# Designs tried in a protein design chat: VH-VL binders against q9usg8r228to453. Part 41

Target 1, 226 residues: q9usg8r228to453
Amino acid sequence: IPESAEWMNHLLEKVWPLINPEMFSSVADQIEDVMQASIPSFVENVRVASLDQGSHPVRVVSIRSLPSGEASESFSEKQASEAEHKDEPEQQRKQFYNFELCLAYHAKPVEDATSTSARASNLHLRIVFYPGIKGTVGFPLPIWVEIKGFVARIRFRCELMPEVPFLKNVTFSLMGLPELNVSAVPVAEGGVNIFGLPLISKFVNDAISAAANEYVSPKSMTIDLS
Below, E stands for the ipSAE of ESMFold2; O stands for the ipSAE of OpenDDE; V2 stands for 0.75 times the mean of E and O plus 0.25 times the DockQ between their complexes.

## First folded at step 20 (VH-VL; framework fv_cixutumumab)

Design g6 (at its last look DockQ between E and O 0.52; V2 from the best seeds 0.00; counts 0 for: pae E 3.2 > 2)
Fold by ESMFold2, look of step 20:
Structure g6 (fold): chain C 226 residues (1-226), chain A 123 residues (1-123), chain B 108 residues (1-108)
Amino acid sequence: as target 1 above (226 residues)
Amino acid sequence: EVQLVQSGAEVKKPGSSVKVSCKASGGKFSDYWISWVRQAPGQGLEWMGGISPDSGTANYAQKFQGRVTITADKSTSTAYMELSSLRSEDTAVYYCAKESYDFWTGTDYMDVWGKGTTVTVSS
Amino acid sequence: SSELTQDPAVSVALGQTVRITCQGDSLRWYYASWYQQKPGQAPILVIYGKNNRPSGIPDRFSGSSSGNTASLTITGAQAEDEADYYCNSWDSEGDHYVFGGGTKLTVL
C-alpha cells in the first residue's frame, strides 16, 4: 500500500471498533429487502438480525485525488454557483474536494470456528431464515455469515464550508460492483448444516451485490454532515 | 472556453532533451489537470503522464518514469513536458490535453486537446 | 490485465450502423472515454461515461458498457465519420491512464 494511506489505516484501527453498528442499519435493511424479494417458496421469511463491523478494520489500499474545480460541477450546480457568486470573491463560491479510495477487507483467521468472541472480531451478518409456508409462523433458523473479504473502489465528493466542521456534505458512488467473498459459518457439527452452507453463501453474496449495485456510478448517495 | 496552445516543432539529436510547452487560456488553470499524450508515426496514442497545477503533483506512466518531467507554472498558465535522453524511437507528435472529471457521470476524460508538437530525433 | 484491446479495423456501409469495442479489466471499474482522430489532427472527445456526448458531437454517436467491455456505436454512419477511434480509461492496477490500440473505421 502507498505510504500516504498508512495514516488513515492507523486511524481506522482506533475508530473502527467504536462505530455504533446502528450506523449500518440502513445497509442491513437494504440487504434484507433484497433477500426477501428472492427467497424460495418453501421459506416463509428471512431477516438480517444484525450487521456488525467487528474490531478488524477495512484497509485503505490507495487514495487518488480527482479534479475538483469547475469541471467537476454538474450543470445545475454551475448555474446556481454563477448566480450566487456574481459579486463574491472566488474563495466564497461552493468548494468541492473529490477523491477516490480503494478499500480492501480480509477476515482474520479464526483458530476455533465455534468461538463466538473470535468470530465477532470480523465483519459479519446474523441472518435468520423462517422455513415454512407463507402465512405461518416459521421456526427461526439463525445463520452466522462472515464477510471473508471485499474490494471496493469509491469516489467521494465533499462539499466544504467555512464553519466547523468545515464539511457540509459528502456524496459517494461505487466504481463498479465490489468484489465480494461471503461464507456461511457452521454453528453446528451436523452434516446437513454443512451441506446447505454453499447455497446460503451464494444467496447472501448475491443479495449484498444487488444492494451495492444501487450505489454504483452514476448512482450516488449524499450524507449531510453540517 | 479552455484552449491549449503548444510550442512549435523541434528537431533534436539522440541523447539530448526536449521541453514542450502547453499554454492554457480560458477557465481557471489551477482547477484542471494536464495530461501529455504522444503518438509515434503510424502508431496509436500513448499516455505519458499528467500534472495537477494546483498541487504541483505529477504522475507518470511507468515506461517514461525517470526520463520525463512534467511541470506547471500557474503564473503563466503553462504546463511543460521535458523528455531527456532522447532516442530515435521518441520521434512522435506530443499532445497536451485537459483532464476533466464529472462526478455525476462518474467519468474521467480529456475534453480539450492541443494541436500537438512534432519532435523529430535524428542522428 | 491493464491493456485496452480494440480491433484494429472495422468497415461500415454508408448509412449503416457500426459498433467499435474496447475490452480490458479496468473497464470493470471505470467508464471508458472515446476519441475520434482524423489524419493530421488532434483527437476529439466523442463519448464519455455511459453515454454522454460533448457539445457539437452528432447524436448518431452513442456509448455503452457491460462487464469489462465498452462500445462506441455510430448509427447511420457518414463519410466524415471515417477516422481512427481510441478508447481510454484509468488503469486500475497502474495509477495512470491507458489508451486502446485504436480502430480504423472505414466508411464504404
Scores: ipSAE 0.429, ipTM 0.747, lowest interface PAE 3.2, mean pLDDT 82
Fold by OpenDDE, look of step 20:
Structure g6 (fold): chain C 226 residues (1-226), chain A 123 residues (1-123), chain B 108 residues (1-108)
Amino acid sequence: as target 1 above (226 residues)
Amino acid sequence: EVQLVQSGAEVKKPGSSVKVSCKASGGKFSDYWISWVRQAPGQGLEWMGGISPDSGTANYAQKFQGRVTITADKSTSTAYMELSSLRSEDTAVYYCAKESYDFWTGTDYMDVWGKGTTVTVSS
Amino acid sequence: SSELTQDPAVSVALGQTVRITCQGDSLRWYYASWYQQKPGQAPILVIYGKNNRPSGIPDRFSGSSSGNTASLTITGAQAEDEADYYCNSWDSEGDHYVFGGGTKLTVL
């Protein structure tokens, strides 16, 4: 790991468990929407009960600073942008900070798989399946989805402003679909062999991937921090 | 228009070092990444490393780690590539190139190239 | 370290279409950039991104990608297009740029 990323990892180790899981509510909702749109015929409904990051942080594998002003959507867009700002004093030009992160997550091995607390140390998703034929409400089946690992590459474009917090807008885009490994385990201690755990894992994996696809280049998301 | 002007041809003995310069003109030097790419006679292009003059951060290809040093002087808008422990296999044309990227498409590219510096390593 | 693979040589008749392909794992994540190099000259960027042409590059040059492959297409090859063509991409696993081995294009 480059030295430049080491401090970020140390920071993440400290900050990660302090992050309010509610910050991921939007992500959870998106996953839920995708799941609901793609539920198998034998499932009436699926809900995401929670998405929790746990205490084990993602790691920055690499960070690369990209030159300011070099970010462009296309050659034509770059030319247009340059033309628009040609007459603006340098001080009035929008300033950007651009960088790329490679993130990796690997779940910490859990010695006791029956321990909810141990499992909760890792990134996890709690989902509820409602088995049944369409039109019939089945009994809820709570599932614990463990994120075993993922790798993602993300580019960021930060629009800078002179006022605190010095960030006006942050745009991010995924460089391809993240690699994802998930496993589904029953929540109930009672050894309910949930038929099709691999299928559920695949279903969840596909749903997360589909959700992530909405942010894959050339798609992006911009967050206004002003 | 950004231009890259490289230093002249070098003839070196094995075991010696060579330092090639690349002076940038046009634009803001701090807005660039500068890559070094070499090409042995009759061979393909080989990336050696790159530097952000603004941050001073340099990246190196694993093959050249410990033997190549890339630096930049912002005051003169000049990037340098120093290769030590020269071997006959290091005989090549060395290019500096300005890096750029498309944020939205996830593409990195080298849009401006120097004319190259021929380095000959011979006994 | 990921490698980019290119055919070492291809030929095209004058006025015909030729496609040069580059393959590698890094291309799964990044678009390739393509460079033309003529003997005794520095490489010239001809295509980058999905299908972006720098200023001065003829419209007969185009780029495409699929899976772990990138392709440079010359539609209506001209005599002056005879050159070596290199693909390039960033490899995030190795934090390095990788060039293809190059393709020598002969215009017949």
Scores: ipSAE 0.401, ipTM 0.783, lowest interface PAE 1.4, mean pLDDT 88
ESMFold2 (binder alone), look of step 20: mean pLDDT 90; pTM 0.934

## First folded at step 21 (VH-VL; framework fv_cixutumumab)

Design j1 (at its last look DockQ between E and O 0.52; V2 from the best seeds 0.61)
Fold by OpenDDE, look of step 21:
Structure j1 (fold): chain C 226 residues (1-226), chain A 123 residues (1-123), chain B 108 residues (1-108)
Amino acid sequence: as target 1 above (226 residues)
Amino acid sequence: EVQLVQSGAEVKKPGSSVKVSCKASGGKFSDYWISWVRQAPGQGLEWMGGISPDSGTAYYAQKFQGRVTITADKSTSTAYMELSSLRSEDTAVYYCARESYDFWTGTDYMDVWGKGTTVTVSS
Amino acid sequence: SSELTQDPAVSVALGQTVRITCQGDSLKWYYASWYQQKPGQAPILVIYGKNNRPSGIPDRFSGSSSGNTASLTITGAQAEDEADYYCQVWDSEGDHYVFGGGTKLTVL
């Protein structure tokens, strides 16, 4: 629905830069955990220093309401649930609002790739590699990972309550793995490119994808807002 | 048992309009969506659009945008599909179907179907 | 617009196993629903989700998915299984439902 997406996108443009990057700390931690679990033998450690959304917002491509019926993994369970609640007064039934969002992000072209401030306008990760190669000085290698683009499809199930904020909990699930395009660049000028940038980009891409996979249908996450 | 009962067969002239009804019985009409799917003779299924009876929000396939109107009356548990500017190519069986979803698997499905309404467009 | 591709026709011997496959980009993100349609009848939902069967659908019907494909498998095909089978998925880019072209299953 074009109108719905339009006003939402306007809102996002205003709110996006106001979001505290710390809100993404859990996501950063998950990515870090996956990266640490998948690091090559010659790497001692990898850390996510920061995940920052920048000022360039994601865009809502589409929004779709879904039926308010009970969600079940199986038809039999759904039928059983419907049968069980058939005689319950409507007022006692949990109310849900379900919808699907398609989100897209496209990084704003940066004219000066050397400008940290320009890069920071886009969604990015700062990661630090600690090389563990025998005989090498273990110095940290900071890497800037720019998210060039992604597309995600997310379904939401909101449990409604009569009290403010009218949301008891929110469950979300990814519809498939997000399409992701990332680019890694070294932060330090003159740093030893121990890892080919393409290899690092792939590593990060795989890590993010792996992290995202934890929320791909039929997996989900529920956030309690109470 | 949930059933969808559709209106009878229609014969229309080119350029005219047809309105098909779909009455639901045996369930909560507002808890599900109603989709309209047509099938031309010897052809496959083609989704036309749908409606949330609860909200009254309708959505349409681009192909039929501006030519199809889907409405619902909650009081009578009836959905309607009106197709205007009829052409010979619109000759088909038109089905209403109850649309539901599985949140956990991200699957949409139509679990109850009407028997279909044959619309014939001929000069 | 996202399309779902199906083989137009497949055959299976009585009591044998047959797999009907649907292919499309949207299947990367969503599970397909499968419908059986016999001549002169409305479609019937037979499989949805990962492998969910509506009530009344025999257990010989099963669903699977891989990559951009979805499959309906009939293990131990019966004569009454002769029908057209359609896959269906939501296309989030086009905001519409898409049906496959249908597969005519002949039981020999």
Scores: ipSAE 0.675, ipTM 0.861, lowest interface PAE 0.9, mean pLDDT 90
Fold by ESMFold2, look of step 21:
Structure j1 (fold): chain C 226 residues (1-226), chain A 123 residues (1-123), chain B 108 residues (1-108)
Amino acid sequence: as target 1 above (226 residues)
Amino acid sequence: EVQLVQSGAEVKKPGSSVKVSCKASGGKFSDYWISWVRQAPGQGLEWMGGISPDSGTAYYAQKFQGRVTITADKSTSTAYMELSSLRSEDTAVYYCARESYDFWTGTDYMDVWGKGTTVTVSS
Amino acid sequence: SSELTQDPAVSVALGQTVRITCQGDSLKWYYASWYQQKPGQAPILVIYGKNNRPSGIPDRFSGSSSGNTASLTITGAQAEDEADYYCQVWDSEGDHYVFGGGTKLTVL
C-alpha cells in the first residue's frame, strides 16, 4: 500500500546540505573498485577523489508498506526466532516491518555552467584519471562528473527489538538497477576534447551501475543498529 | 495452511450493490493481506484492491475508486468487498487472494486463492 | 505505460519445451509472478521471484528474467499443462498490481 512522502521531503530539504560527505566514502570506494577493475592498459589508475551530495536533495517519490510478520518470514527465520525466545511470551517473538522507498533525483539547472561553486549544488563526483603505464605514476587528469538524475527503488526489512531505539537491524536491497544519467562536465574552457567526454560519462555510468548491481534483489545488505 | 472460502453466487440488478465475503482459515489472519481480483467472461484477471487486516488499511485500483469498499473483520477472519452502482459490465467472477511478499526472493505474489464468487448483473 | 504484454496463444507438442513471455516496463524493477488457470478454476501460483517454485508445482516449470521481459518455461510439456497462464507484477507508478492479458497454452 502507498504512503505519503511529503514530511520526509521537507526534512530532507533541511538535512541534506548538512550531511558530512565522508559518510559516502564506502560508496565512493566501491565505485572506485569497479572503475579500477575496468580501466584500459594505457591508464595507470583511476580514483574517486570525492562524492559530494551538494545542497539540492533527493526526493522521496513514494513510500509503500509491505506485508510484515508471518507473511514475510521464511520457515528458517520463524524457527530461529522461536529458539531465540523460547522462554518468552508469544508476543515477544522477532518482529519485522517491511517497506519500499522510491527515490528520484534531478540536478538543478545551473545558471553559470563554468562555475565550480554553482555546479557543487548538485550531486557530483570528482574523478581523477592517471594516464600512463600501469604500475607507474601517471600525471593526474581531474574530471568533474555530475549526476544529472537517477531513480531507485529500495526495499527495507527492519528487525524490531524491545529496547530503545526499538530497531535492531535494517536489511535493504534494490528493486532492479537504478535508472542513472551521468555527465562529465568540462572544468576548463579551452582545449578539451569533446569526443572524450561521452566516453568518460559512459564509463562512470557503467561503473556506478555495476556497483549498484551488488545490492539488486535477491542480493541485500544488513546494517546492525543495536 | 491458509484457506479462503468465499460467499455464494449472486444475481443483481443494475444500480444496486453487492458484498462478497472471504473467510480465512489457518495461519494468522492479521498477518496476511487480502487482494480482490475479478475476471469478466472470456477476459483476463483484473486487480481491484486489497486490505491489510492488521491495520485495517485498504487500497484500491484507480478504475474502481469510489465504487469499491474493502473491509476486514479480524474477529471472524473475514474480508469483504462491496461494489456499488453495478453495471452489466461488472458481471464477473470475483476472487479473493492472499497477498504475500518475500524479501529474500524480492517479489510480490498471491499464493492462496478463493474459488471465486460469480456476480451476474442483469435487468 | 505499465501494461504487461503476453502473446494470446501458444502451442507445443507433447513432450516438447515451450516458453511463454511477458513484457512491460515494470519488469525492469520487479520480478513477475506466474499463474496457471484451468477452465472453471481459480488461478494457481506456479512461479514467483526470479525462479522460485511453490511446493507441489512440477520441476518442469521454471522462470527467467531479462531486461523488460519475464519468461515461463515448461520443459517436457504434458497434457495437464494445457491452461491459461498469466504474469503479474507490482507497478509502483500506478500503485497497483498488474496482470498480463494471459496466454492460452495448447498441448498437441
Scores: ipSAE 0.596, ipTM 0.805, lowest interface PAE 1.7, mean pLDDT 83
ESMFold2 (binder alone), look of step 21: mean pLDDT 90; pTM 0.934

Design j2 (at its last look DockQ between E and O 0.50; V2 from the best seeds 0.57)
Fold by ESMFold2, look of step 21:
Structure j2 (fold): chain C 226 residues (1-226), chain A 123 residues (1-123), chain B 108 residues (1-108)
Amino acid sequence: as target 1 above (226 residues)
Amino acid sequence: EVQLVQSGAEVKKPGSSVKVSCKASGGKFSDYWISWVRQAPGQGLEWMGGINPDSGTAYYAQKFQGRVTITADKSTSTAYMELSSLRSEDTAVYYCARESYDFWTGTDYMDVWGKGTTVTVSS
Amino acid sequence: SSELTQDPAVSVALGQTVRITCQGDSLKWYYASWYQQKPGQAPILVIYGKNNRPSGIPDRFSGSSSGNTASLTITGAQAEDEADYYCNSWDSEGDHYVFGGGTKLTVL
């Protein structure tokens, strides 16, 4: 791992547990929407009750820069700009910086597999299934879903500005669908017997992957920092 | 009109070095990374390495590491590739190509190519 | 040891459709770009990203990707399409670009 990535990982170790989990509520809602669209008929409803990052941080595996400036303009914009004879080298065009991160996450071993307090240190979501026929009274079946690991490659396009903090907009997209491994554990003993843990894990894995697919290149999201 | 103008054909002896130039016209030279790609007679394209002219940072295919040196001169808008310890199997056409990145398509691509420089290694 | 694998040769009858494939693990993460090379000439970009054509490339050229495979399709092949075709992608294992071995397209 490069020395610069090591310092970022040190910073992540300190910042990660301090992040307000409510910042992930939009991601949780997207996963819930995907799940609701694909639940079987013997399940009345599904909810993502929470998504919590825990205290074990994601790791930056690598960083690489990408061509920026004129080289990163659209194909047609580059051809138009290159055809202009009198363009100055330092033009008034907005400056963008492009780079790629590879992120990896690995859940830490849990000393007591049945303890939700011990598992809360890992990245996880709490999902509640409501078995029953649509329109009837469903009973809550809480499921603890741990993210055992993932690998994601993310490209960023950062719009620079001359004023502090020097970043105006950040656009990102995923390069390919992340590799993802999840594991479901019911919080109550009775939950294991209803769907089987491997089926629940696959259902959740597929739902998270489908939600992530909304950000796979060429799709993207822009965050306004000002 | 955007083009990459490469230096002329060279004939070299085994064990010597060759330095091929690639002069860019049109566009902002410092923004574009330059790749070097070779093609031996009757064979496919082989990427050798590239450079970010703004930072001067070069990167190399592992096969050529230790034998290839890639540099850029921003004042003349020219990239250079020097290959040392030449062998007969280094006989090839050497291309420079301008690297671009399009975030909105998620693609790296080489949009402008030089015409190639033929390097012949013979004794 | 990442590689992009292409069939070395393919033939198509004039006016018919042909598909040239490129396979490799890097294509799970990165879209390929496609280059046409005619004898004695430098390569020319014909497809980039999943299915984007530079200006001046005929609309009979299209691209697709699925899993670890990228494809270049020529619909209604013309005599001038006879050339070598190369795919290219970033390969994060080696921190470099990689070309496929090339496919010689013959138009009959």
Scores: ipSAE 0.627, ipTM 0.822, lowest interface PAE 1.6, mean pLDDT 83
Fold by OpenDDE, look of step 21:
Structure j2 (fold): chain C 226 residues (1-226), chain A 123 residues (1-123), chain B 108 residues (1-108)
Amino acid sequence: as target 1 above (226 residues)
Amino acid sequence: EVQLVQSGAEVKKPGSSVKVSCKASGGKFSDYWISWVRQAPGQGLEWMGGINPDSGTAYYAQKFQGRVTITADKSTSTAYMELSSLRSEDTAVYYCARESYDFWTGTDYMDVWGKGTTVTVSS
Amino acid sequence: SSELTQDPAVSVALGQTVRITCQGDSLKWYYASWYQQKPGQAPILVIYGKNNRPSGIPDRFSGSSSGNTASLTITGAQAEDEADYYCNSWDSEGDHYVFGGGTKLTVL
């Protein structure tokens, strides 16, 4: 629905840079955990220093309103709800609003790749590698990971309540693994490229994908807004 | 038991319009989508479009955009599909189907089907 | 627009197992639903989701998915299983449902 996507995109353009990057701290932690679990033997540790959304927003490609009620319930939920709510009047049934979003992100081309400020306008991840190779000085290697693009399809289930903010909780689930394109660059000029940038990019890409997999259908995450 | 009852067979001339109805019984009409699917003789199933009766939002296949109009009346639990500028190629059985979805599995499915309405376009 | 591809025809001996496969980009994102259609009849939903069967569908019908593919498996094919089978999926890129071309199953 072009109109719905349009106004949402306008809103995102205004709100996106206002979002506190700390809101993504949990995502950063999850990525870090996955990376730490999958680090090569020659790497002592890896840390996510920051995840920042920049000022260039994601775009809503499409939005679909999904029906509420019985049509939204999984077979398992239906069975559970039928068992639990057999005696509850229809009026006491939880109300839900469900919808699906297709989101796309494309990084804005950066004219000067050496400009940190220019890079910071895009969604990016700062990671620090700690090499653990015998005989090497264990100095931290900061790496800038630029998200070049991604496409995600996400379903949302909002539990409604009569009190402000009218949302009790939100459940979301990814419809498949997001398509992701990342590029890793060293932050330090002259730093020893111990790891080939392609290898690091792949490592990060795999880590993000693995992290995302925790939310892929039939898995989901619920955020309590109460 | 939920049933979808469709209107009867239609014979139309080229260039005319046809409006097919689909009445739902036995369930909450507004909780499900209604999709329209057609099947030409000896051909496969082709999705034309659908509607969320609750929101009134209709979705259309690109192929039929501008030529098909899908509407729903919640008060009568009836969905309608109107196809204009009929051609011989529009000769088909037209089905309405109730669309459900599983939020957790990311699956949409059509669990209840009408018996179909035969539309014949002939000069 | 994303397409779902199916083999136009497959055969199975009575009591044997047959797998009908559907392939398409939309299946990377969504599970398929499967429909059985016999001549002169409306389609019937037989499998949806990961491996869900509607009420009244025999347990010999099962579903699976891998990558950009979905499969309907009939374990112990019966004569009454002879029909056309269609896969279906939502395509978020085009905001439309897509049907496969259908597979005619012959039970020998």
Scores: ipSAE 0.554, ipTM 0.823, lowest interface PAE 1.1, mean pLDDT 89
ESMFold2 (binder alone), look of step 21: mean pLDDT 89; pTM 0.924

